# Ledger of designs, part 17: VHH binders against Probable tRNA-dihydrouridine synthase (dus)

Target 1, 316 residues: Probable tRNA-dihydrouridine synthase (dus), of Aquifex aeolicus (o67533)
Amino acid sequence: MNFKKGEVILAPMASYTHSAFRRLCRRLGADRTYTELISAVGVLRNGIPMKLAYFTEEERPIHIQVFGSNPEEIAQASVVIAKELKPDFIDINFGCSVPKVLRNKAAGYMLQCPPLMGEVVKETVEALKPYGIPVSAKIRLGFEKDEVERIVEELQKAGVSLIAIHARTAKQGFSGKALWHRIKEAKKVASVPIIGSGDVKSWRDIERMFEETECDGVMVGRAALSNPWIFKEFKEKRDIEVGLKERMDFILEELSMMTEYMSREKACAEIKSQIVQILKGVPNSRELKTYIVHAENCKELVKRIEEAKERELLYA

## First folded at step 3 (VHH)

Design r12 (framework vhh_ozoralizumab_d1)
Fold by ESMFold2-Fast, scan of step 3:
Structure r12 (fold): chain B 316 residues (1-316), chain A 122 residues (1-122)
Amino acid sequence: as target 1 above (316 residues)
Amino acid sequence: EVQLVESGGGLVQPGGSLRLSCAASGFTFSDYYMYWVRQAPGKGLEWVSEISSSGDYTKYPDSVKGRFTISRDNAKNTLYLQMNSLRPEDTAVYYCARDTSGYSDLPYFDYRGQGTLVTVSS
């Protein structure tokens, strides 16, 4: 299998972790990336959503995430994706718990029935055998009740090759504290690699999660949006101070790369949320942040970003 | 060729109001349920509002109920979201989405627009 113990991984985050951001994080030392959520039924009805599924060789190893409620549909959609795009893994998402997904008994809802999760994985593994593509799963500790050991046992019996655990229940969302000790307990029953996730805010937290949980990999989510340099910080074991010019250069490179899989107009609209995130922690950036994101068109957006770089040069 | 184009986002102070619009083309708009969904920085997608094909039935989560109103003009192929009493936690990229779920047990947003950023801050 193409997983190495000690990997640090960029977590999937809807609207943020498209190809451009994944590539830039890989360049900064992320070892592995995941696509945003892709609906299995959507693939079967409308074809592969290339805005979500697009990737380049630089992003490998790449996991294409699918979700659904029905084992046959998830397996069939996975074959369509595997045949066309040849990812390193198909990942099945059992963690998303937004209200609409729960009403449709998909993703995180399925944590209430570990045998059904096992059936989904088993059918997907069997269907993918001709393509040689392994299956990973992204889970939480449970839906409302923590039963992570049972979930892990069902998934590995079904043939899963890798499991990422967000150390919260689905009902918990992002509230409270991630229970890292539960990842350690899950690792005790695991026969496959376990990736830990939840409350990783710094490179020291990555190190601490490895030490405290004994997991095989660590997944970084929200912290990577404001600090994509966290991967480089971990590899180099040091804090990296990143100035405004470097942050704006990151955004301009990302914007350029986004035009490979979306229109320039759409890219300029979508990059605005990432500008808000990357300027987080820059002192006195609230006015600048507002100024940049309220640009009315692409040309004005790029001009305001360039002005921000010039501002640092003048006041450095 | 299905297209959804959102507009109306911007910066507002807490307690302010914004009206979002979504222009739909390339399909029979009046045949489809429509949704507004949002994504706050570092969070997953959150369903914000739902409207039936006729416009007669609407649904909202508790987080926005009483403050947001979804509506549609089928003659103009346009979806709207009126947002009142805005709070800092409403800061997000807002998307309009078409649902083709029908008899499926899994509703799918088969077209989501480019999104429009709403920032609620002084």
Scores: ipSAE 0.000, ipTM 0.135, lowest interface PAE 19.0, mean pLDDT 86

Design r13 (framework vhh_ozoralizumab_d1)
Fold by ESMFold2-Fast, scan of step 3:
Parts: C-alpha cells; structure tokens; sequence
Structure r13 (fold): chain B 316 residues (1-316), chain A 121 residues (1-121)
C-alpha cells in the first residue's frame, strides 16, 4: 500500500488537472495526484487517451481515474490501462454528476445502487490481481439521499484499498456546504483510508478537515486552481503571497510541459482557462484576464503573458 | 510502424458470399477496436462494422446488419469480414482500419491499401 496518513492531494478536475498541472502541484508539495476522468468505453473503443492518461514519474503516486456504467467494461479498461501505463492505483469515479455522465448512467449515477458499485470494484480488483495494482474509489455522500456509510461498507467489502469522499450528494453538485461531519461518520465504519474533500479553500481548512473529520488524507480541488501554492502553504504552515510575475511564470512553465502530450496550438487554447483561474488572486486583474484570453494565436498569447509579468497589478 | 494488409476481395454474383481478411502488425492488436470501412466508386468512406479488442462487442449499420459478420483472431493478429447475400450496392474498396486513441467518438487514423469487392449481375 503506498498511502501515508496525512497526505494532501490534488483533486481530479476535468480540463485542468492534466500532467503539467499535476507535476507543478507535486513540486509545490502535493503528495498524490489523479488523472481527469477516462471513459472505460472510450478506452475499449479507441485505446488509451494519452492527453488524459499521460503522466511522468514525478507525478507518482498517480491514480488513473476510470468511469463507466458496466462492471465488465470498467474492469477490462482498467486492465488495458494497467498493462500499458502501470499506475499506482486505478481509481473508479462514482462522484461525477455532469449531465452527459448521468445520461449514460455512469459515475455519480451509480451512487443510487451501492451493490452495483461493489460489483464494479470487485470485478476490477479481481482483474487487476495479476498486475498488483490496487483500486481506489472517489465517491459522494450518495446520489440524492446521503447513505455514505452503506456505500463505504459495500466498497471495502468488494476489496477497495482507499476511498475519497466529496462531502456532498451528486444531485447537490457544488451547491450548499460540504458536510464534513459526514466524513467523520464514514471514517467510523471504514477499514480503509478515507480522504476528505469539499470546501477546502485555504491551508488552514486542510488542518481543520484533518482535525474535525479524523480522515487520513485531504483532497484539494478548486482552491488549487487559483492557488497551487496551497500545498506549500500547508507544508510550511504559513501564508504565501504570490505576485503576478510568479503566477505568469507558473503558466509559462505549465504551457511548456503541455506540449509533451498535446500540440502547441491546443496547449495555447487550453491554458486560457488556467490563466483565468490563477489570476483570481490578483487585484484589478479583470482587464488583464480579458486581454490575455483574447489572444488569437499562440505567439500572441505568449507575448501577452510576458507583458503581464511587467505590470505588477498588485500595486495598481 | 502500423501495417494493415487486406485480402479476399474479388468478383462475385449478387446473392453470393466473400470473406475478407486483414493482417495487422506493428501494434498490440488485441488492445484496439478494429473497423471495416468501404468506399464505393465516386462516394465517400462508409463505416461497415466494428469490433472490440476482445471480440465481445460488434456493431453494424442497418445497410449490412444481418448480412455481414465481423470477427477477429487475436492469436493470429487477423481481422475478418464475412459478407453474405451480397448486393450490387456493396461494390466498393474495403479497408481494414485502426482507431487512434480517443475518449468518446472513434475515428480511424490508419487504413490499409484496401481490397476491391465487385458485385455484378
């Protein structure tokens, strides 16, 4: 088992947590990373999507997230991934509730049937035995009804090695508050490590989640997009003020790394959403964000980022 | 280097049968979905059948459903298309195709040289 109690983990976030961002967060003190969602049917139909599955040794331990609606398909796709890429874990996503996923009765939709979630995990665990790769699960409290204790019990009975809990229901999405006390209650029935997730906005919230829930790890999502330094803040127990130049240097390094697994044209298009997120912490940056994201091509984008480094909008 | 070599085409009368073969090399054949696609004279490429890496899942358009059967022999790295009850409109060059990796929608990025099937009265 390569999990250590007290880990702080970068959450999987579609469109954001590709290899470059995971590597940079690891360098800043994240202990573990997860890929974006990978469709089991997509793997079986088209092979492994390298834009999503690409990783480097620096990102280990790495969880490759798989989702689907059928136990056999998830197990088969997991074997394909395990043989080719040898991740530290295959993670089964039971938390995603975006409309497209729900229409296909996948991921978060399956929270409505904990025994089926158990079948998915059991088949995947059994299929991966020859490869020695453990299975983790990322869940919510339930679909519409909170039944997290039952879900945890079904998954651990099936052979899951680690569970991450976003303390909201699937139907709740990101609305309302994450119910941290439910993570604590889930921990009471757990025989495997529990990672808490939801409403972690600062390094002090990471400490509070450990203290209030007694979880074994904490997963940081959206807060890491505007402040990837949150991992370093937690390790050093201090607030870190990050200026515009350092934020833009982060983006340029990320952009460079992205070209290892996608074209430069695609990298320049996709980095724009990361730029919007990382500038949320910079006062008076609305006009700058607009200026940068309206760049018509990669050359112009890089020029506008370099110009931004000189502006020091923190003092504007 | 990915290589796909089709064979088995020829001239056949309406109502007849042919079996096409595709010898694959340069990749782990059992890990990939495989396709048969065809191109009739003066027309675009038409998808004809698909099969999962294990052979457990197959799919066909209505134009060939019930008449064509796709299969594979992973030990021999060979894809097959059994074509029964052939019609003049089945006249085309038939290509074996392999998908590039993708998340949802398949598209084939490799195809062989093709094998001509002519169905004539």
Amino acid sequence: as target 1 above (316 residues)
Amino acid sequence: EVQLVESGGGLVQPGGSLRLSCAASGFTFSNYWMYWVRQAPGKGLEWVSEISGSGGYTKYPDSVKGRFTISRDNAKNTLYLQMNSLRPEDTAVYYCAKDSPGLYEPYFDYRGQGTLVTVSS
Scores: ipSAE 0.000, ipTM 0.114, lowest interface PAE 16.6, mean pLDDT 86

Design r14 (framework vhh_8fcz_2)
Fold by ESMFold2-Fast, scan of step 3:
Structure r14 (fold): chain B 316 residues (1-316), chain A 121 residues (1-121)
Amino acid sequence: as target 1 above (316 residues)
Amino acid sequence: QVQLVESGGGLVQPGGSLRLSCAASGFTFSEYWMNWVRQPPGKGLEWVSGISGSGGKTTYADSVEGRFTIIRDNDKKMVYLQMTSLKTEDTAVYYCARGYSGLTEPYFDYEGQGTQVTVSS
């Protein structure tokens, strides 16, 4: 087990937290990263999806996140991943509640039955013993009913080594406010490290979450998409003004890294959503966003990004 | 006033080695990808290799991968191309170019004057 109290962590976010983004956040001071969620059944039927599972040594400690509905399948898929990729952790997702996942009784659906969550963790821990890879879990407070203490107790009895808590119920989605006091209450019954998550919007919110919840780590999600410098801001205890040139250079570096695990055409298509996110921090950027994302091919996309860099240099 | 000046070209035997140099001025060198491109006699421009501003990422054309190494020295504002196991088909004028090549389909905004490399007996 390799976890240090006080870590600030990049949250798993589908479509965004692939290898390139994780590497860049590590360089900016993130202490730990998670892959996007990987289907256990998908691994067993089609092999490891390298677009999602690809990682480099720079991203360690790395948690490869799996989800499913069946303890045996999750354990078997975890062994396949452990043997081939040797991650620092296998993470089990018990928080995702998108309609397709719920229809398959997977991930967040399982919050309705903490004993079943315990069986998933127990079988995965036992299966991974020969490989020496610990198991972590990412949970919410509950499905509709908040029962986070019961969930934490079941998971730690099953042998989980680390738990990240998004301080909302699955039914809540992203609505309302994250209930940080519930993380503090969960910490009181925990014998393993607890990572707090939800409504972290600035480096000062990272400090506040540590102070208010007494958690062992803080996970940053959506705020890192528009401001990946949040990790550096926290380490240096200061606000960092990031101009358009630096944001565009970040995107170009990310785009280059993406071609290690996906085709050039897919990389150019998928980076567009990240450009929209990173430009949210730039005043009056709506027309620029539209201009860049309407590029019809990779050459035009790169040209428009480079043009944006030169405009800022003239203003600065 | 972006300026790129190549040097180090010459005549070399097949299987030999050469090191090309490019001196850059007029811009913040460490913030830009740098490239080597070449033009064989009677043919169009062919991209050869690229290196990111920090030097942390390099890209190569399939025809040179494993034989050529691109290096940069940001303190000296220099880019180098170390060429080994040279073949007659490597004969070309080699140009230093500023531009993004992280996708291996580069976009350039400035090129130097070139330096001739001839691989023959």
Scores: ipSAE 0.011, ipTM 0.481, lowest interface PAE 9.2, mean pLDDT 90

Design r15 (framework vhh_7z1x_3)
Fold by ESMFold2-Fast, scan of step 3:
Structure r15 (fold): chain B 316 residues (1-316), chain A 121 residues (1-121)
Amino acid sequence: as target 1 above (316 residues)
Amino acid sequence: QVQLVETGGGLVQPGGSLRLSCTASGFTFSSYWMNWVRQAPGKGLEWLSGISDSGGKTSYADSVKGRFTISRDNAKNTLYLQMNSLQPDDTAVYFCAKDYSGFSEPYFDYWGQGTQVTVSS
């Protein structure tokens, strides 16, 4: 298996963690990446969504994340993906609770039935045997009720190779506090590596999660959107001051990479959410943020980004 | 403090109507998508409907399409769900849920305590 104890990992986040962002985070010290959510039924009906599934060798090890409501559909879609793209892992998402997946009784909704989660994993593991691709799972503590030990035991019995735990229930979404002690308790029944997730806001929180939970890896989500340097900060054990110029350079590099797998027009539209997030780390950036994201076309967007970069260089 | 408080639940006969309200405080209500989610006794959460920050876009689950209408009043920081042609299977606790971000794909980061709707004769 290609997992190393102590890895720090970029979490999958819909609309954000496409190939360009994953590559840039790898360069900054992330050890592993995951694709955004890919619908199993979508793959079976329409083929692999290459905008979501596209990856480069720089992103390895890469987990292609699949979700669905039925064991057979998830297993069949996983085989299609494995045969065509040969990822390091197929990841089954049991943690997402956004409206689309709840409507389809998929992902986080399935936490209500740990035996069904086990069936999904078992069928996917069996189907992927000829391709030699292991299965990981991304879970929460439970749907409404915390039953993480039972979930972990069912998944291990089914043949899962790695489990990432967001230390909240699906019902909590992102509300309240992540219950890190529950990751430690899950680790006690685990025979596979456990990756901790939830409320990691700084490189010091990465250290604290390893210390407090004894997990084998730490997954960083939302904090990486405003501070992708968090991975480098952890590796170097120091705070890194990142100015506006460096943040805008990051965005321009990301935009350039995005055009490898989408049109320039789509890339310019989609990068705006990344700009909102990366500027969240800059004090008093509300007016600048609004100015940049309201650009009428791609040429104007790039012009406004370059202006922002030059203004900091001039005054800082 | 972010708070979401649902009201308007109660007992109603099959075929009847109810209007649920959710009052929001502690965040800029007009900047976020808002959602209605329900949970029937012994069942999981079911997403019902979502509405964009401006109210210009709405979406519905197939189970409630044509019967329920989501709306909002940003001046009053209030979200509404108009429920018509209620059926016994609509019996559930109804939750108001806030999306994580106004600019990206929605995630539920805050929930209300819920309001009970019972459809029975």
Scores: ipSAE 0.000, ipTM 0.196, lowest interface PAE 14.0, mean pLDDT 85

Design r16 (framework vhh_ozoralizumab_d1)
Fold by ESMFold2-Fast, scan of step 3:
Structure r16 (fold): chain B 316 residues (1-316), chain A 120 residues (1-120)
Amino acid sequence: as target 1 above (316 residues)
Amino acid sequence: EVQLVESGGGLVQPGGSLRLSCAASGFTFSSYDMYWVRQAPGKGLEWVSEISGSGGYTKYPDSVKGRFTISRDNAKNTLYLQMNSLRPEDTAVYYCARDWTGYEPYFDYRGQGTLVTVSS
């Protein structure tokens, strides 16, 4: 198992953490990446979704996330993925609580029954033994009730190799404060590495989470979308000022990398959400964001991005 | 409220043509990739075609490539599937679908479907 204490990890985020973004974060100092969420039932019916499952060697170690509601289906889908793609880990997602997922009694819904979570992990671990691929889990503190110690104990008993904890309940979503002290309490019963997550907004928060929780790794989510340089800031122990030109250059590089696994026009449509996120770090950028994302085709999008870079030159 | 309403299905002979339509409402149509998916009797859901929000990118599986054409009219909030050289194996319920947030293979919205029967 290749995990080192002190890793700083890019969290999986639907629509954002595809291959290009994961590769760029790795270059900036992220130690580990996760794919976006992949449906077990979908893999079994339609095959592996290569848009979501695509990765390059640069992204290793890579965790391919799977979710579902049924232990046998999750285990079968994991085997299909393991045979074809040989990831470093299969990750079972027990944290997602969007309405569609909850209606299907999947992912975060399963936090209501820790023994069932254990059965999912146990069947997946057993199914993957011939392939030598370990299983990790991404969890929350519980569904409505915080019972993270029980969840951790059930998953360890089942053979999980690594657990990432978002320090909120599923029902809490992103509301309120992440309860970092609960990660510390979970670590006390843990016999496997624990990755802490929630409310990491700066490189100093990464240090603070290690110090306060004693976790083995820290996962950075939403903050990395507006500041992918957070990984470099942590490694170098300094704040990095990133101007508009540098942010637009990042987007252009990401767009170029996306064309390795999708058409240029599709990439131009998909990248608009990332442009909105990266510009959150730029003061008075609402009009600029609107202008760029309303581009009707790829040529116009690239033109508007280049215009944004020229605007920075005017203020130099 | 997001709504997708398919129409244009029916009985057609092998070698014939049919055009399906999907009327979309309740969202900014041009901001979403759209899909046609089908389900043959006793089988699972099969992806048939994909189109980007702008209409500039389309993709097809080998089973329909060269025979089916997906298109959209963003001014009318309508998705189309032109089906040529139809075969008995194209018999299925065809669904208009919208994907969301990169979750695969989940479609966040799917219409009620329109039945296409290819038979003599």
Scores: ipSAE 0.000, ipTM 0.182, lowest interface PAE 12.5, mean pLDDT 86

Design r18 (framework vhh_ozoralizumab_d1)
Fold by ESMFold2-Fast, scan of step 3:
Structure r18 (fold): chain B 316 residues (1-316), chain A 120 residues (1-120)
Amino acid sequence: as target 1 above (316 residues)
Amino acid sequence: EVQLVESGGGLVQPGGSLRLSCAASGFTFSDYWMYWVRQAPGKGLEWVSEISGSGGKTKYPDSVKGRFTISRDNAKNTLYLQMNSLRPEDTAVYYCAKGSTGYEPTFDYRGQGTLVTVSS
C-alpha cells in the first residue's frame, strides 16, 4: 500500500502548507504531505482551486484534503480532483486543525455523527474505484465527547485506507493536552494504519509518540512552522541549531517556489505569516519580525529579509 | 462583521408547514451562494438546501426535495426556507450559512439557529 510504517508526516495547516512549504519539508525529511483543506462545494461550482491543489512530483505521496457536509458532493468533487490531478490519496477532513472559526463549519461538526462520516467515506471510496485512488481521513477524538473507537470502526467499515488522529476533541481546539493514550486505544480497534498527531514539539516527541501509542506514523503540525528542520532532526537523531541566516534563506527559497502557482505580489503578502512562524525559533526577534512583515511591497520585503541575514553576522 | 440571524421555527404537527427566515448583514449578500443546514438532536449537521447569488439555481437532497423551497430577497438581504409536508425526522435546529464563492473553504455560521419541532 502507499504507506510505510514509521513515516513522519507534515500536517495540513490552512494558510501555511501550500506547495512550496510542502516541498521544502519533503527535502528536509518529511515522508508525506497533505494540502490545505479544499471545499467540495467550491470545486463543484468554481473548479479546482489551483492555489490550494497545486503540487509537484517531489511532494508525493500527496493527500489532497477535501471537506464538506454532503456525501454525494464530497464524492463528486473527489472524482473531479482525481481525474485532473491524480493524487496519491483523497483525504477527508473531519477535524479542526484549521483556524478556530472553521470549527463552526460542517467538517468539524460531522464528528457528532459517525454514521454520516461513514457515508461520506463509503460514497467517496466507491466513486474513486475507477481511478484507483484510496481515501484517508483526518479526525479528532470526537466533537465534545471522546468516541474515537466508534469513529475509527465506522470509517474502516466504509473502506477508508488510512486514518490520522489529532488526539483532542474538536471542542478543545488546541487547548489542554493531546491525549496520546487514546491513539493507542484507537490502534487496538484499527485494521488500517493510524497516524498520531497532537503536541509533537520536538524530534524526541516524535519518538515518544511512536513508543507510547504504537501508531504507524506521526504527523507534525505547528512545530514544523517554526522548525521545519524537525524532520531532519528526527532522521539524524540530533538537535540542529538553525541560525537566522538559514531561516531567512528558507523563506527566500519558499517565496521563489510560491511564484509557480501565485503572483509575486500575492506570494510576498502570504509569506509574511511563514516569516512570523519561523522567527519564533529566534530569541529576541520581536522587533525584527515586526520590521520585516511591515514591508509595503515585494522589493522592500526581500530587502528586509536580506538585511536580517546580515544581523546574524553582527552578533556572531 | 458577518452576521446571520435565523427565525421562524416552532412546534408544528406532522404534515404542517413553517417558513424560516435568515437576516444577513456584513457582506454583499447577492454575491454569495446561501445554504440552509440543520442539526437534529444528537446528530451531526445535514445540508438542507442551497441557492445561487441571483436565485436562479437551487439544489436539494432527496430527503426534502419537493417539500422544501429555498428563496431569497436580495433587496432585503434575507434568505427563506419554506417547509411543507413536515415529518418528525425534520425536527432539528436550522442554521443559515454563507457559501463559498471562490478558493475560500468557509461556511459562516454566525446565527444561533432556529428550532423546528415536528410532533403530534
Scores: ipSAE 0.000, ipTM 0.132, lowest interface PAE 18.8, mean pLDDT 85

Design r19 (framework vhh_ozoralizumab_d1)
Fold by ESMFold2-Fast, scan of step 3:
Structure r19 (fold): chain B 316 residues (1-316), chain A 120 residues (1-120)
Amino acid sequence: as target 1 above (316 residues)
Amino acid sequence: EVQLVESGGGLVQPGGSLRLSCAASGFTFSSYWMYWVRQAPGKGLEWVSEISDSGSYTKYPDSVKGRFTISRDNAKNTLYLQMNSLRPEDTAVYYCAKGYTGYEPYFDYRGQGTLVTVSS
């Protein structure tokens, strides 16, 4: 559909990829973003979680990611979201394999039955037809066995418009090496665009994934948390040195944006995880991270962030 | 309403053979993967075979691989399990299932079962 070959995409990451972070990554050159995963049952029971689902026009194209264990519930929740928010895509998560999700037989657990994955996609595609919103899927190679060609074929038969593949099985989690050659093999049976994912750590890895897999897009996950400038590095084909002041300015802008869709107190509590990630690339930052995240309230947090900026000025 | 009716179980001596059948109705049988699972006396459910909607792909655990063969007839809406070289430890109630399996087998539907007893 309105997917351009060569896109570099911000991966959905729970607790991190809310609107503020997606907006900042878009400004740095990300071509497309995904929300954090949203429970279908949660939507049907309690309404749309606006903290997770909120987005602005500058984040388009935006995929709102849904997960569940039941085709009817996923389709119904997707309709609720489509009617209220009109995203560019509803994305179905078939990759998450954290223990709670597996116990509920949801998301990555469903990789064990490609026909059931097809049922989920088919029901969601049909339910969304009146709204003109396409369905994408985010998958892994399989649950514990690599079955990616079968999964891709089943999803295509069901009417999926776009597939992102994390080149690991669900049981691997993040262990071992992402098997990029399996993305290339999946691409051979694909009639829809394929986005490659897994072990993208630098802008040169983005180039290598395009080259080695022949995928249509590349999705960047964890590396974007410590280096959101990776998107700009890729567009400009150069390494960008980012100091402590620029990292703290990024955090302050993100914190400000977060207050558009959550309380300031919640924003100050939740931004601490982002601070830990963005300081990961700063040498000797352990004490600084601890100091900042132990702030007892918003006023103290902002004060400690401003102090970190001053430290950069004094010791740069 | 989905119905799965198993048949073909019975008493057999070690080394013998049995063929189980499962008659399916209430859904488009040719569009679904099908499974055989069993439950031995006093034990939990154990997956013993799976087959794709077309019949092109089959899978077995090591405990039955080479001895059991799953097959299907989509024109007759029937699933089969050919069981050869039967052992006392194969004694169980055998169920056909519509759905998926994993570490904790999960089925959106399974039948009433058919008892297979291998004389020791």
Scores: ipSAE 0.000, ipTM 0.136, lowest interface PAE 18.1, mean pLDDT 86

Design r2 (framework vhh_ozoralizumab_d1)
Fold by ESMFold2-Fast, scan of step 3:
Structure r2 (fold): chain B 316 residues (1-316), chain A 121 residues (1-121)
Amino acid sequence: as target 1 above (316 residues)
Amino acid sequence: EVQLVESGGGLVQPGGSLRLSCAASGFTFSSYWMYWVRQAPGKGLEWVSEISGSGSYTKYPDSVKGRFTISRDNAKNTLYLQMNSLRPEDTAVYYCAKDYLGYSEPYFDYRGQGTLVTVSS
């Protein structure tokens, strides 16, 4: 089994956790990464979206996330991906609850039907047998009603190898509090590794989630966007103060890596969201953040990032 | 609703030239990067060229750099690929693509039906 107890994992986040960000988090101590959501129907119709599916050996173990509403389509798309890219896992996403996904009865919508979730996993596991690629699932506690024990039991009966649990219902989205004790209860019925997720904001929260839930791994989401050093902090058991220069160097490295799998113009447009996130960790940065993201082209963006690095010398 | 229609392929001898066209509709053409990708018989998709929405930025792999030129006419919603000094290894189905999604073993969000280019003596 290529999973080891105690892993700290970068959570998949749409628009953020593409290859460049996953590679940089791996270098900072993340043990495992997941791609952004990939539509099963999209794969079958148009081929594999390489902007989302592109990965390097440095990112392994890598889970390629697939979502959809139909067991046959998810299984077929998973075979296409497995045959071409040979990821460590195909992950089936049952946690996403954005309006577009719910309208199509996909991902988090399927939490309303645990037996159907089991059918999706079973068909995907069977289809992937010739390729030797295991299936993981990313779930929530339930759609509106918390029924995580039933969901876990259905998935492991279907042949799932690993489950990540965001300790909220789909209806909650990101509102309210993540119910960590429910991860502990889910682990009592689990025969596969359980990864805990939700409300991890610091390296000390990673420690607390392991202690309070007894989960086998911890997944870090939004906190990693403002502080990708959280993985290094956890490994070294210390707080790391990261200045503006180091944050801008991270962005420039990320931007450079992004050009391996997208055009420079697209990379410069898309990196702006990541700049907004990483600067949340810098006091009095709202004006600087606005200045950088209003750059009208790639040349101007890079110039403004370089200017921000020079300003660091005045405040150190 | 997005439609891409390629044309201009054919049989040509080594050293010859061809100009491919792609007629785009169903989206704001000038707002998107456009791509040419190709697939040789029995092989995967290969990125051939890209061009920014304004036409100000272009990029090519070493295999076609100096021989192929991508261009666009935003008033006519048309993408072009001028191919010079053609070689047998350029034989492939050429696709016009919107929203190319990677550099390694490229795939794309949307592509046309393709136009066959055969380079043979």
Scores: ipSAE 0.000, ipTM 0.123, lowest interface PAE 17.7, mean pLDDT 85

